# VH-VL binders against E3 SUMO-protein ligase pli1 (pli1): the designs that were tried, part 27

Target 1, 154 residues: E3 SUMO-protein ligase pli1 (pli1), of Schizosaccharomyces pombe (o94451r108to261)
Amino acid sequence: YSRPFAPVVHSRIRFRKSPFYDILEQFNAPFVVPACVGTRNTISFSFHVTPPALSKLLNDPKQYRVYLFSTPSETIGFGNCLMEFPTPQMELRINNQVAHANYRRLKGKPGTTNPADITDLVSKYAGPPGNNVVIYYMNSTKSYSVVVCFVKVY
Key: E = the ipSAE of ESMFold2; O = the ipSAE of ESMFold2 at other seeds; V2 = 0.75 times the mean of E and O plus 0.25 times the DockQ between their complexes.

## First folded at step 17 (VH-VL; framework fv_spartalizumab)

Design y5 (from x3 with light chain Y38W; at its last look DockQ between E and O 0.04; V2 from the best seeds 0.00; counts 0 for: pae E 14.7 > 2, placed apart)
Fold by ESMFold2 at other seeds, look of step 17:
Structure y5 (fold): chain C 154 residues (1-154), chain A 121 residues (1-121), chain B 113 residues (1-113)
Amino acid sequence: as target 1 above (154 residues)
Amino acid sequence: EVQLVQSGAEVKKPGESLRISCKGSGYTFTNYYMHWVRQATGQGLEWMGNINPDSGSTNFDEKFKNRVTITADKSTSTAYMELSSLRSEDTAVYYCARELYEDSYGTFDSWGQGTTVTVSS
Amino acid sequence: EIVLTQSPATLSLSPGERATLSCKSSQSVLYSYNKKNWLTWYQQKPGQAPRLLIYWASTRESGVPSRFSGSGSGTDFTFTISSLEAEDAATYYCQQYYWYPYTFGQGTKVEIK
């Protein structure tokens, strides 16, 4: 059993391989979450699940999921990126519903943070208005890039 | 070289069941959906259903849901389609076809050679 | 279920002529956010499995001659053979892969006079 290797591209983020899932498709161009030290910020963007992906999600929901990934923007293009949220002081909303994920960073253990599984919050209809992502955050010392991906889980 | 090899032609009687195999080679079997499509003589193509051979999860056209069973054996890289309660209208060529569930550049880039099935009294 | 209706049923033309085939979908297969139409064209010769020619409505598969092209968007699609050759005698099918169940058009048989 072999997993496909995706090439690194400026408009795509290449994450380190995981034995627990394969990234099949990236739904959005990386969205930058700017640094904000000692203050708060809110960002929002939209993404659309492609019709074939949505069909697979509805028919195989245990195997196909939608994950939100984040990595420091500075690391893109310099090898395989690790999953890291901008700050523990954040809230993620998908279609105005709070997503539950562990935003904690584990000091000295890079790559131990799981992406957010947002599958149950994603619209079950193709087409407008798509899916709205809102991130409320504060005290992020770096800029991060965020993508929503279609994944196969094991 | 990617190859899908199907089991040989069959002659069946009404009321019997049919089982066709499709062995994939030259690629990673579990990275592709396997689909089943049939074609009656001189007629168009009709999608029947598919399987994710890694998970065993299936999708069917509703018109076949109660009569068709699709399975896969990862260890032999072989998919199977069973059609029960056969009738003369099931006389057709049955194809397997693969679809890459990554990227989705085209639905069916490789097809089996087809299995001719005749249902007659 | 998305129904694809092809026309004409049969098209009989001379070598060098332009063949124009229609495929009409009962609902849109355009995903407007990525601007892709999830529609495929196949060629099938007697006794053979179908051969993929065009995907995403207008993108030629590798090794497909440039005389084959596809166009259209949403619900109305056209497949064109710009200068018909004897080897192009076949039945041509459109197929949508927008949503399960995947469906095919009824086919257009292209004959060479």
Scores: ipSAE 0.006, ipTM 0.527, lowest interface PAE 13.6, mean pLDDT 84
Fold by ESMFold2, look of step 17:
Structure y5 (fold): chain C 154 residues (1-154), chain A 121 residues (1-121), chain B 113 residues (1-113)
Amino acid sequence: as target 1 above (154 residues)
Amino acid sequence: EVQLVQSGAEVKKPGESLRISCKGSGYTFTNYYMHWVRQATGQGLEWMGNINPDSGSTNFDEKFKNRVTITADKSTSTAYMELSSLRSEDTAVYYCARELYEDSYGTFDSWGQGTTVTVSS
Amino acid sequence: EIVLTQSPATLSLSPGERATLSCKSSQSVLYSYNKKNWLTWYQQKPGQAPRLLIYWASTRESGVPSRFSGSGSGTDFTFTISSLEAEDAATYYCQQYYWYPYTFGQGTKVEIK
């Protein structure tokens, strides 16, 4: 062959549809949060709000929000992914400010966890340096993939 | 009815190993962490460690470094705790305990009956 | 390691009296994201395993009588038996489940005169 096989890359995560919001845009490639047991771990990454999303966010902040989603990494290729944070023992910071969300993970109760609404912590400037995400966590038994999305809420 | 049934009392010599079983019934065994807690006579409770019985992942108190092994057998719904290099201070009642289901990981709503272990010279 | 200190060590009261037990934590066990305190109270009678009474510092477990209650936040917690009954003679332990290792207080023995 003229070139080797390309690896499979999951550039987007398809979450189960919700009656409470529509996902309009994903701002980052899925970022892996590794499993971590018996110690603390920290991950960080960045994202930018696109100019079209920023315009809507500034003009209608009641209806347009920025949500952080998480799902087990092993499931992201299959669609209808369920919202699940790595562990209830975590802290999320956006631009060095603490985000408030329910991180509870329930055994046997998938889909009971809401994404984190981080809208009020996101920079309202489309250019550099963008937005920093830091996750401090303990006791995640699986790897998780994290994306930040632009959503319309109802 | 949730039940945790432990193996019977044991008498051991210093330097020997201890292995206690804990069989869970009345619930989905792989959905709950199983913990081990001990209590020396006339003293308080001491957490030893836990296991996720689905994945086999474990956590231990540093005090038991290299002495404790916790395992689980999904097919029999049974967790095991092994403590090696026994000392007289390991004389205690050993309990298994299940995490509370209602999102309070690390708090225990069901306990085994306890296994009395005596380490005597 | 988070140290839990209970007081008093022993409390001797008559039936119908109010028992008040203290548990103090060396570090905050308030989880700022869900605003819950990761603190539990157990009852243990001689020769028996502990019984869960209160979790999240103030939430009663199913089947626990309403005379048992918990309060407090952060580092200072209180457990109360509003009107003691003879069956309440036991040792009571607080436990934190905020970080590993999980730890227990040393216990408060409640005796009925």
Scores: ipSAE 0.006, ipTM 0.510, lowest interface PAE 14.7, mean pLDDT 84
ESMFold2 (binder alone), look of step 17: mean pLDDT 92; pTM 0.936

Design y6 (from v1 with heavy chain Y33S Y105S, light chain Y31S; at its last look DockQ between E and O 0.19; V2 from the best seeds 0.00; counts 0 for: sugar tag NYS H31, pae O 14.3 > 2, placed apart)
Fold by ESMFold2 at other seeds, look of step 17:
Structure y6 (fold): chain C 154 residues (1-154), chain A 121 residues (1-121), chain B 113 residues (1-113)
Amino acid sequence: as target 1 above (154 residues)
Amino acid sequence: EVQLVQSGAEVKKPGESLRISCKGSGYTFTNYSMHWVRQATGQGLEWMGNINPDSGSTNFDEKFKNRVTITADKSTSTAYMELSSLRSEDTAVYYCARELYEDSSGTFDSWGQGTTVTVSS
Amino acid sequence: EIVLTQSPATLSLSPGERATLSCKSSQSVLSSYNNKNYLTWYQQKPGQAPRLLIYWASTRESGVPSRFSGSGSGTDFTFTISSLEAEDAATYYCQQYYWYPYTFGQGTKVEIK
C-alpha cells in the first residue's frame, strides 16, 4: 500500500565546505527571494545576532565574521550547496547601508562567487529587533534562498 | 588572579568632564571586552557601554552615546571612560567590569572596586 | 529596551529560612537557536561591586555556594537561597544580556532578622 511521508522542511542550508571559513551558526531560516523576470522586485527580512556571537564579533573581529549566503532554492535539499547570488543586477543593504560584494559569477561556473561579508554593517547598538536586510533586484530567473551566518575565518 | 583597579573618587561641577581609568591584571587584557556600569545612590545598575581592547570597537547605550567615550591602552592594560557635560544626575559609583568570554557573553565575572563621582554646584 | 521587574523590593528573613526572589522580563530572553535563557543574577553587598552568582538563568558560577539557585524561562525567573546565612544579607539583581542595551532589575534587598 502507499505510505504517507512527512514533507521535507529545510530549516538550514548545507553549503559546500570551504578551507577559508567554518559556518558556526545560521541566524535565520532560509528566506525565499522569488524569481523576477523582466521586472524589479524588493524583499526584506530581519535577523538577530545572538549574544554569544556578538561577543566574539566584538572581541575578535579579525577571525569572526557575518556572511550572507545565497543558493538556488531547488538545491537546498541535497546538501553541498554552492554560493550563488540571484542576479548581478542587485543591491544588498544591511541596516540601510550598501553592502559591497561581487554579485557576478564566472560564466557557466556556478558557485564561483563568495558570500558577502556584512560584518561591518551589523548593528553594534542594542534596540528593537535585529538587523534589517533589503535586496533590490531585477531579472532573477530562479528562486533563491538566503541565510545570514556566523563564521570563523582562517 | 583577575583584578580590575579603578582610579579614585572625584568631585566635579556641572558641565565638566569625567575620566575614569580601569587597569586590568592577571589575564590577557586584549582577550576580553571591558564594560562600564554605573549606580546612583540608592538606585539600580545601569550599563553604559563597552570596548574590545584589541580592536578598539565600542558599543554604547543610546542615552550616553553623545557624551561618553570609551578607550583602551593595550600597552598599559588600561581602559578609560570619559563622560562629558556632567549633570547632577550623573552622581554615581562607576564600575568597570570584564565580560565572561569563555562561558557566556554579556555577563560580568570580574568588577572593579568602583569610582565614586559626585557632581555638585 | 528590555525592562526587568524584580519583586519583592525587600525580604526580611531569619537565618535558615528560604528566600525566593522574582525577576520578570518585558520580553523573552530565551534564544530559539540554543534554547538558553540570557539572564544573570548578581549579589551586591553595601560598599562592594556586584558578584556574579548565576548565568544562563540556572548555571551556578564557579565557587558559588550550592544554596544559591536560579530557575525559570522566557519572561519569568526565580532566584532561591535554600537556607539563609548571615553573610547572605545583600541586594540581588537580575540582568538580561539578550539584547543591547543590557539591563538590570531594580534589585531585591535581603535582610537577616
Scores: ipSAE 0.000, ipTM 0.531, lowest interface PAE 14.3, mean pLDDT 84
Fold by ESMFold2, look of step 17:
Structure y6 (fold): chain C 154 residues (1-154), chain A 121 residues (1-121), chain B 113 residues (1-113)
Amino acid sequence: as target 1 above (154 residues)
Amino acid sequence: EVQLVQSGAEVKKPGESLRISCKGSGYTFTNYSMHWVRQATGQGLEWMGNINPDSGSTNFDEKFKNRVTITADKSTSTAYMELSSLRSEDTAVYYCARELYEDSSGTFDSWGQGTTVTVSS
Amino acid sequence: EIVLTQSPATLSLSPGERATLSCKSSQSVLSSYNNKNYLTWYQQKPGQAPRLLIYWASTRESGVPSRFSGSGSGTDFTFTISSLEAEDAATYYCQQYYWYPYTFGQGTKVEIK
């Protein structure tokens, strides 16, 4: 038995178009990463890769990838969102393995940050327990929302 | 015009191996996954496995995993399927089939003419 | 493995009649995140390779006559030929591409009286 997303206005995040990839599916409802000024925080959540997406990953791993996206929570519902990580001082783990991504954003240039490519850390088997995401971070002045998406890269 | 041309009919004995070729033309060979599907006489269709010719990635139905090898030669735009340790129940028409354009992945829009294989003692 | 069960096994109808074919899946083939059904219909005539008719359960392939249609969701799917023509005599197969191994229904043979 499959179910669609809940009928909530902010059950999905629309990102600005990129010439480098197309977003095909969003695997999780946006997960809030709270602001964390002058201190440290840890959040975790899980997602499942759908069986059809997993078949594409197995068949064409050069073109089909899994990306983790982030955007300030306040911008959701107001047009297309820009990709931005909460803070450069963060560590992302997928299934207890460190993801290697560039979390730095260029000064004064929102939307110049690439999403994290976590494809090689995602379980290649459908079904439980799914995939676990842990974010360790400090000094995020805003609340962020995080989604994991299935993408096609060009 | 997209064409998939398979090698000709074969008669085999139990225990032998089978190798069928499938040459694609009229499209960019490395942009589409190739699948192998067989059909015993008067029976339904059975998916065997696939290959992405660009990445070399393969997937198989578990019941064939130890007997089937699927390969592709980019320079000749040709896919190959090898099935070892043949049995009489392997008597079938073997098809290669091209996966439909990316958004409809897993659906087969072009099929080879079929290769009839008879396995008998 | 996802099992597809087609019914009826054989359907004998006159030209101009409506043909209705069923395909039932042992598991849902509906993706919860993109709301698409990973279900395809093929036509196969004797001595020929299958011909793609319908994918995504209801999307007609280019060049396929409008009398062919598909509907349904989740586990229950229907294929319809609105007004049978003599050339529609064939065996029709459903196929799922939700997950490996990809599987086919056992077929419904449509005969013209």
Scores: ipSAE 0.017, ipTM 0.647, lowest interface PAE 7.8, mean pLDDT 86
ESMFold2 (binder alone), look of step 17: mean pLDDT 92; pTM 0.942

## First folded at step 19 (VH-VL; framework fv_spartalizumab)

Design z1 (from v1 with heavy chain Y33W; at its last look DockQ between E and O 0.91; V2 from the best seeds 0.79)
Fold by ESMFold2 at other seeds, look of step 19:
Parts: sequence; structure tokens; C-alpha cells
Structure z1 (fold): chain C 154 residues (1-154), chain A 121 residues (1-121), chain B 113 residues (1-113)
Amino acid sequence: as target 1 above (154 residues)
Amino acid sequence: EVQLVQSGAEVKKPGESLRISCKGSGYTFTNYWMHWVRQATGQGLEWMGNINPDSGSTNFDEKFKNRVTITADKSTSTAYMELSSLRSEDTAVYYCARELYEDSYGTFDSWGQGTTVTVSS
Amino acid sequence: EIVLTQSPATLSLSPGERATLSCKSSQSVLYSYNNKNYLTWYQQKPGQAPRLLIYWASTRESGVPSRFSGSGSGTDFTFTISSLEAEDAATYYCQQYYWYPYTFGQGTKVEIK
């Protein structure tokens, strides 16, 4: 068996399984956060919560959450991705409100960073205008891909 | 193998209540919403309601409001549906159905064998 | 409540023929932001529980033969059996899962002549 090699376009990111949550749905195509050496940068994108996910979120907001994930773009397609933010020198805003998350990982221990729980900042209505994500950052030596996912937490 | 096993057939009189059990096995019971769907003889399918077995949260079709109770027992992996003030039009096969866990949740990938309930004088 | 109307009520065909079933929704079940239609097709044989065939209007469940397909968007949906086999004699139901209460079409009975 042989198929002509083609570049893989990754519409979905597979993260390493966690004992603390399950990823149920990815709301957006991976958004690239470009490298930004020695400068500051700002990126923004939008996502929408789907009607079935909204129903579960409204029923059980302690159990169902909306998490923002990030991983180095270069690692996608080479096994399960680890959670890593572009730089500790960053600020995440959801719908013009600052999200409070720990962007720092333990030195020398990949995958020690938790995704950002943005649930309380997300619109609880399906349809327009959706949710706006803004990332202010500086000094990221790598390109990162960001997705917002619907999760069930334990 | 995923299995949903329901309690046996029942014959009821108008005004009585019924209680049907649905025991899930072969999967993590608390991860999947459980739904109840009925089908009158020679008729189509009718969604009654559901439960999140982990939290106990429920949703119901308004048609059954005040008559239907849906519960779940995590320790026995069993969901229950109770329908009170039975009428002859409640004669049907009652199914439990498991909702898909991810992506296209809201569809039902596993069904119980059905419980035939006859309501007659 | 979203009402689903199926047609025809009964479809009687010979093996090898193409079966075409319609499901029409009283309001759109398309979520424009992900371009997914929240519509499912089930097969139910006599004396059995329904079997999931198609979700998102056109995505075949694992283990479902390729002769089964779904199409359409918004309010108008079609289920097709490309080459009917004797084992396909059943009643087929559409279901929406866009919003509660979940609703089913009344069914289309497919019979083999």
C-alpha cells in the first residue's frame, strides 16, 4: 500500500488524556499564534458554543466547562499533544474580560500547565455574536496553535 | 459490550403508575446521558426526557410535565422512569437510550430492549 | 418544538432499487457557525429497538454499510439506500437534536416486494 505524501491539515488537535477531564468537542479550527521574538503581538479570533453543548453547560455548569488549550504548532501530528502556553508574558481576554489562568509551566516538565478554564466569561447563548478571544503576548520563540473545547470535568 | 437491560413487561389499569428500570453495563454509566423514548403500537417514536446520571439533572417534554419522574442510581448503574396517572394512550413500548458522549451528542448509540406496557380496564 | 415530517409513509420496492426518503423540519436544524445539521437517521426492524445509522445529517455511524447515505441541510433532508437489499426492510426515523425537546419524524416504512 502506498499513497502520495501530502501535507496534513490538522482541523482537530488531540491532547494527551487527563484524569481530570474529557474533551467532548472542539469549537474552532486551530488558530495560529505566531512566534514573536523580541517584540509584542496581539491576536484575536472568535468561537461559538454549539446548541447541544450549551444545553449541557446550562444544565450542569460545575461538570461541563469551556477550556482554552494551546500547544506548539510543530508538535501537532506527532502523537498526543501536551498543554503549553506560548509564554508566561501573556494576557488572555474573553469577551473583553481578563481570564485568570496559570500560564507558567514547571521548569523541565512538559505538560505541567493546565488549560485555561474560561467558562464564566463565555456567552451562554447560541448564535451571534459568539465569543471573542484576544491574546496579548511577547517573546514567544515558537508558533502555537490554540483551540477552545467543551469538556466534562471530574 | 455495551448493554442496556430494562425491567419486564407490565399490565396496568388507568390511574396507576408505572416504574421502569434500565441497567447499563460495559461503559462508564455516569458519562452518558440516559434518555427515555416510547412507541405506541404501530406508531412512531416519542422522546419523553433524559437524565445526567452524574448530576441528576433532568429535562422533560412538556407533554409529560407533572406525570414523569426520571432518576438514576450511580451505585447500581440503573436509571428509572416513573409515569403516573396512566391512561390507555400510555400503552406503548418504553425504551431507554444512551446518548453519544462526544462530538455528535444528542444522538442515541445504544438502546434497551424495550418494556411493553399495557394500560387497560 | 421542532416538528419533523417524513414522506412517504410507506415505500415498497424491489431488491436493487434505490430508496429515497424525505424528512422536513419545521425550523432549521443547521448551526451556521459549524455548518453541522443536528439531524439523525435510525433504522428499526420489527420487534427490535432502533439502530443509529446517520448523524449530522450525512455522517455514517461506524459499521453502517455504504449503501446508506444522508444529505440535505437546514429544513430539507434525504435518506437514501442506493441498492436495496432484503435485510433493509424496516421503518426509518429522522430525529433532531438541535434543542429540547428532541423530536422524531413519524417514520417511513420500507417494504421489499
Scores: ipSAE 0.759, ipTM 0.887, lowest interface PAE 1.2, mean pLDDT 90
Fold by ESMFold2, look of step 20:
Structure z1 (fold): chain C 154 residues (1-154), chain A 121 residues (1-121), chain B 113 residues (1-113)
Amino acid sequence: as target 1 above (154 residues)
Amino acid sequence: EVQLVQSGAEVKKPGESLRISCKGSGYTFTNYWMHWVRQATGQGLEWMGNINPDSGSTNFDEKFKNRVTITADKSTSTAYMELSSLRSEDTAVYYCARELYEDSYGTFDSWGQGTTVTVSS
Amino acid sequence: EIVLTQSPATLSLSPGERATLSCKSSQSVLYSYNNKNYLTWYQQKPGQAPRLLIYWASTRESGVPSRFSGSGSGTDFTFTISSLEAEDAATYYCQQYYWYPYTFGQGTKVEIK
């Protein structure tokens, strides 16, 4: 007996390099935010900061940050993914606190959207509760994949 | 190519201090934490501490915290380890080591050649 | 402090034989939320600095021959050389990087008969 054929799984998203930060670690498998037209939707998931990342974050909180990234799900297998939120009509909460980010796309300027810096909302503890992410959104015309990453900023 | 070049061997007397340099080249020195590990002849490896060369932040094994100082000079891409109040059990080879930048940081992918220190009266 | 205990202290084997080394941790080095073990294996030949072979307990570093492998989880880890070559005579160390202080096992010396 053999195992079923395993489908292609894209566990890592490779974003286009930025002059402002380096991505050091991805904390969660890409979480799909489905398309949602003409109505509202809510998704939630969790992530945990790893012990080595937590040590760096606590030592140097100006240099080490936690960023939330998003990109169209259809692109995640190709590399050089561009940062893009599902819709400007969204709210991001981390551990039940509103995150501050600019969700808007700039017309004619793809790849200019910044990830959300959620560092100040993330639990500084590696233990069991972890971190809860909730996205309220509407009018996303395609599916997006969301990851939370550990970054070093310049 | 990534290289870590350490200062030369030293012979010391009990009660003296030692200071070992470790010059990094072939990479962005300030991006990688630097670690210090020692090894007595024919014995195992012992982690002493580390430094973030960009910020100067350090961590130490508690057994050394009263005797060890770790510093870095960004302008020369050089890390330093000083150990004071030497005693015979400090006789060892001292290594600097660079940790990985991504994912599995905390493992050491490049090591200096080692600095032999002998403490004898 | 997380204590790593390696066994045996010394292995003497012939070329082509399988070498099996154990590393046992006093505390789990598995982070259950990402299912990663924060354990590394190094090779050290006489007069040389250690060389990184395996991290995350089972991931080979680039350029490391496939005869070297690691397995295990939590507190019990195994390092294997599937077909021993003369150049593999060395001391092998495990290291944990879960929490400070980082610690090493005391080493297993592999000798060629």
Scores: ipSAE 0.754, ipTM 0.886, lowest interface PAE 1.2, mean pLDDT 90
ESMFold2, look of step 19: ipSAE 0.744; ipTM 0.882
ESMFold2 (binder alone), look of step 19: mean pLDDT 92; pTM 0.941
ESMFold2, fold request of step 20: ipSAE 0.708, 0.734, 0.753; ipTM 0.870, 0.878, 0.884
ESMFold2 (binder alone), fold request of step 20: mean pLDDT 92, 92, 92; pTM 0.943, 0.940, 0.941
ESMFold2 at other seeds, fold request of step 20: ipSAE 0.677, 0.748, 0.746; ipTM 0.858, 0.884, 0.882
ESMFold2 (binder alone), look of step 20: mean pLDDT 92; pTM 0.943
ESMFold2 at other seeds, look of step 20: ipSAE 0.710; ipTM 0.870
ESMFold2, look of step 22: ipSAE 0.751; ipTM 0.886
ESMFold2 (binder alone), look of step 22: mean pLDDT 92; pTM 0.944
ESMFold2 at other seeds, look of step 22: ipSAE 0.745; ipTM 0.884

Design z2 (from y3 with heavy chain N31R; at its last look DockQ between E and O 0.69; V2 from the best seeds 0.72)
Fold by ESMFold2, look of step 19:
Structure z2 (fold): chain C 154 residues (1-154), chain A 121 residues (1-121), chain B 113 residues (1-113)
Amino acid sequence: as target 1 above (154 residues)
Amino acid sequence: EVQLVQSGAEVKKPGESLRISCKGSGYTFTRYWMHWVRQATGQGLEWMGNINPDSGSTNFDEKFKNRVTITADKSTSTAYMELSSLRSEDTAVYYCARELYEDSYGTFDSWGQGTTVTVSS
Amino acid sequence: EIVLTQSPATLSLSPGERATLSCKSSQSVLYSYNKKNYLTWYQQKPGQAPRLLIYWASTRESGVPSRFSGSGSGTDFTFTISSLEAEDAATYYCQQYYWYPYTFGQGTKVEIK
């Protein structure tokens, strides 16, 4: 009896296009935030701003930003993913500092959640130590995939 | 189709100033950084600087810092490079080049036809 | 400033031969965290603007024939034309886009005998 093929791996998440920004580069492979019903969980991962992205951030900090995106893991691979955080009961820290974002989801209104603008918390040089992301969360009914992207805003 | 069309060839004397235009078409001009690169006869390519046409932000190679001005006019989709206090060593073909927007930005896949500038006494 | 040094200055070969060009960088253009090399190869024929062939050291631009390839990492890079054709007579430049100022190698001229 043959073994199943390896599962499909998606290295990029294709979000629904926005009139307010363009995604120019994804800095990390999608990181899975597992479902966590009736209990607490903590996850962490790292990302690094690339040297060409850093050049643009330093030149034009009003136009170039770093956003954190999230979408249900089951939806990646279809090319029109909607922005949604794992749970409103969460705290996002970048380099040990609390990020301020609206984590609420609105019933019946998918795609109303904005990505988190974490630019002011991100290290402004290439190389070590990079950037640490920590998510403390509770009561996420689904698995979510998280990426940090370089964006140009309008 | 993306096109970058530069102003015509010029003959200059030492001490004069040079101003070259580069008109972009077939794309959204303000989304892409524009670069200037020159090439003396029989020599290699030399990056001079760039501009973000939307913000006006610029970067320059240090050797040109006090002589080069790079500007952009959003309304005409045209970038300009001015080089002052010309010397015979500034005799070259001058190119404008558009930087890619995503992932491999920093690379140039669209170039102007080049503007030949001769500086002679 | 990151200095790129190309060798040889001129390479004279017959059609069908393999052309091998070197580009050496004075400091690494590899970003170890994404494993990408911020190095580009261009082709320039006389009287023409440069043409982008390879970016990220080894990725071919769309529409570039498969006989063109790039390899190497960090400070040492190689550009190869696997079977030289008459139309490949040109000067080839490497360029780094790791950090400003962007810089080019001085070029390798490939001639067809």
Scores: ipSAE 0.726, ipTM 0.868, lowest interface PAE 1.2, mean pLDDT 90
Fold by ESMFold2 at other seeds, look of step 19:
Structure z2 (fold): chain C 154 residues (1-154), chain A 121 residues (1-121), chain B 113 residues (1-113)
Amino acid sequence: as target 1 above (154 residues)
Amino acid sequence: EVQLVQSGAEVKKPGESLRISCKGSGYTFTRYWMHWVRQATGQGLEWMGNINPDSGSTNFDEKFKNRVTITADKSTSTAYMELSSLRSEDTAVYYCARELYEDSYGTFDSWGQGTTVTVSS
Amino acid sequence: EIVLTQSPATLSLSPGERATLSCKSSQSVLYSYNKKNYLTWYQQKPGQAPRLLIYWASTRESGVPSRFSGSGSGTDFTFTISSLEAEDAATYYCQQYYWYPYTFGQGTKVEIK
């Protein structure tokens, strides 16, 4: 009773909808940032902007942005994932440049953390070497999954 | 229901200009890029250019860059294409087409009915 | 610009037969980092606008019958109708959306005997 499999697609994280942006494309498979209790850790991964995304980004850089998202790994697969960083005192680097973002969330209000807008640090061409992401963090009691997405902002 | 309704057929003389409208309805007009594609009788499809209706940004095939103007009016949800210095080779059906919004953007999921333009002396 | 060349120009087949159409690109439309091919197939019947069938070379658009399929990668692509039906008589176009200007193949006309 089997039929040919549909083309393989990369795993996608579904975040709760936002009134401020639409997610148009996810550039990387979710990258796991492991828990690290009582210690510090460093992780890195890469992503590449696709040619059609690059065209829109170059045409309309105020409307089209590149955002980095994070959510607890345990919540993936249940839908409506909330934006949450591993720790508010983490450091994010894109192509060896520090990204300036607010990693804190408001007390008692889950999902109040914004994704990081990394557009100005991302390579503006579709070829090598792509984009390198480095996260320095400490004392994370959960594992997180991180994706970089192409978005349209309102 | 998404609809793209184009202005009616035109007969033109060489050297004149044409202006075709494309009114979008059933969706958020400013969210989607609008494209213009033409097809001469019995021939294939030819991409001419596009517009982001929100920002006004445009791209053109170099073949048309000096003769084509693409604009959009957000208040009426209408895109326009103008082609100047017409010649007999411009006789074609002209289509507007809406680009997909997510993932596979660059492909066209909705097309206008087409506007037949005949250029003859 | 990326030139797409389709073959054959015309394909005349009986109902129930398998149609195989080729589209060859002058440059690769495969983005190696995500392994996606930026190639689309359209169906156009006389007097009508094109209809989107396949994108990413092999992904069917919603509502497109399963007898339509696409395959291939890089520069060589194939569109297949597994069992022709009378309503499949049309011209089929490939399109690349890797870089501007977007370009189309010249079409393959499928006729039903």
Scores: ipSAE 0.728, ipTM 0.870, lowest interface PAE 1.2, mean pLDDT 89
ESMFold2 (binder alone), look of step 19: mean pLDDT 92; pTM 0.945

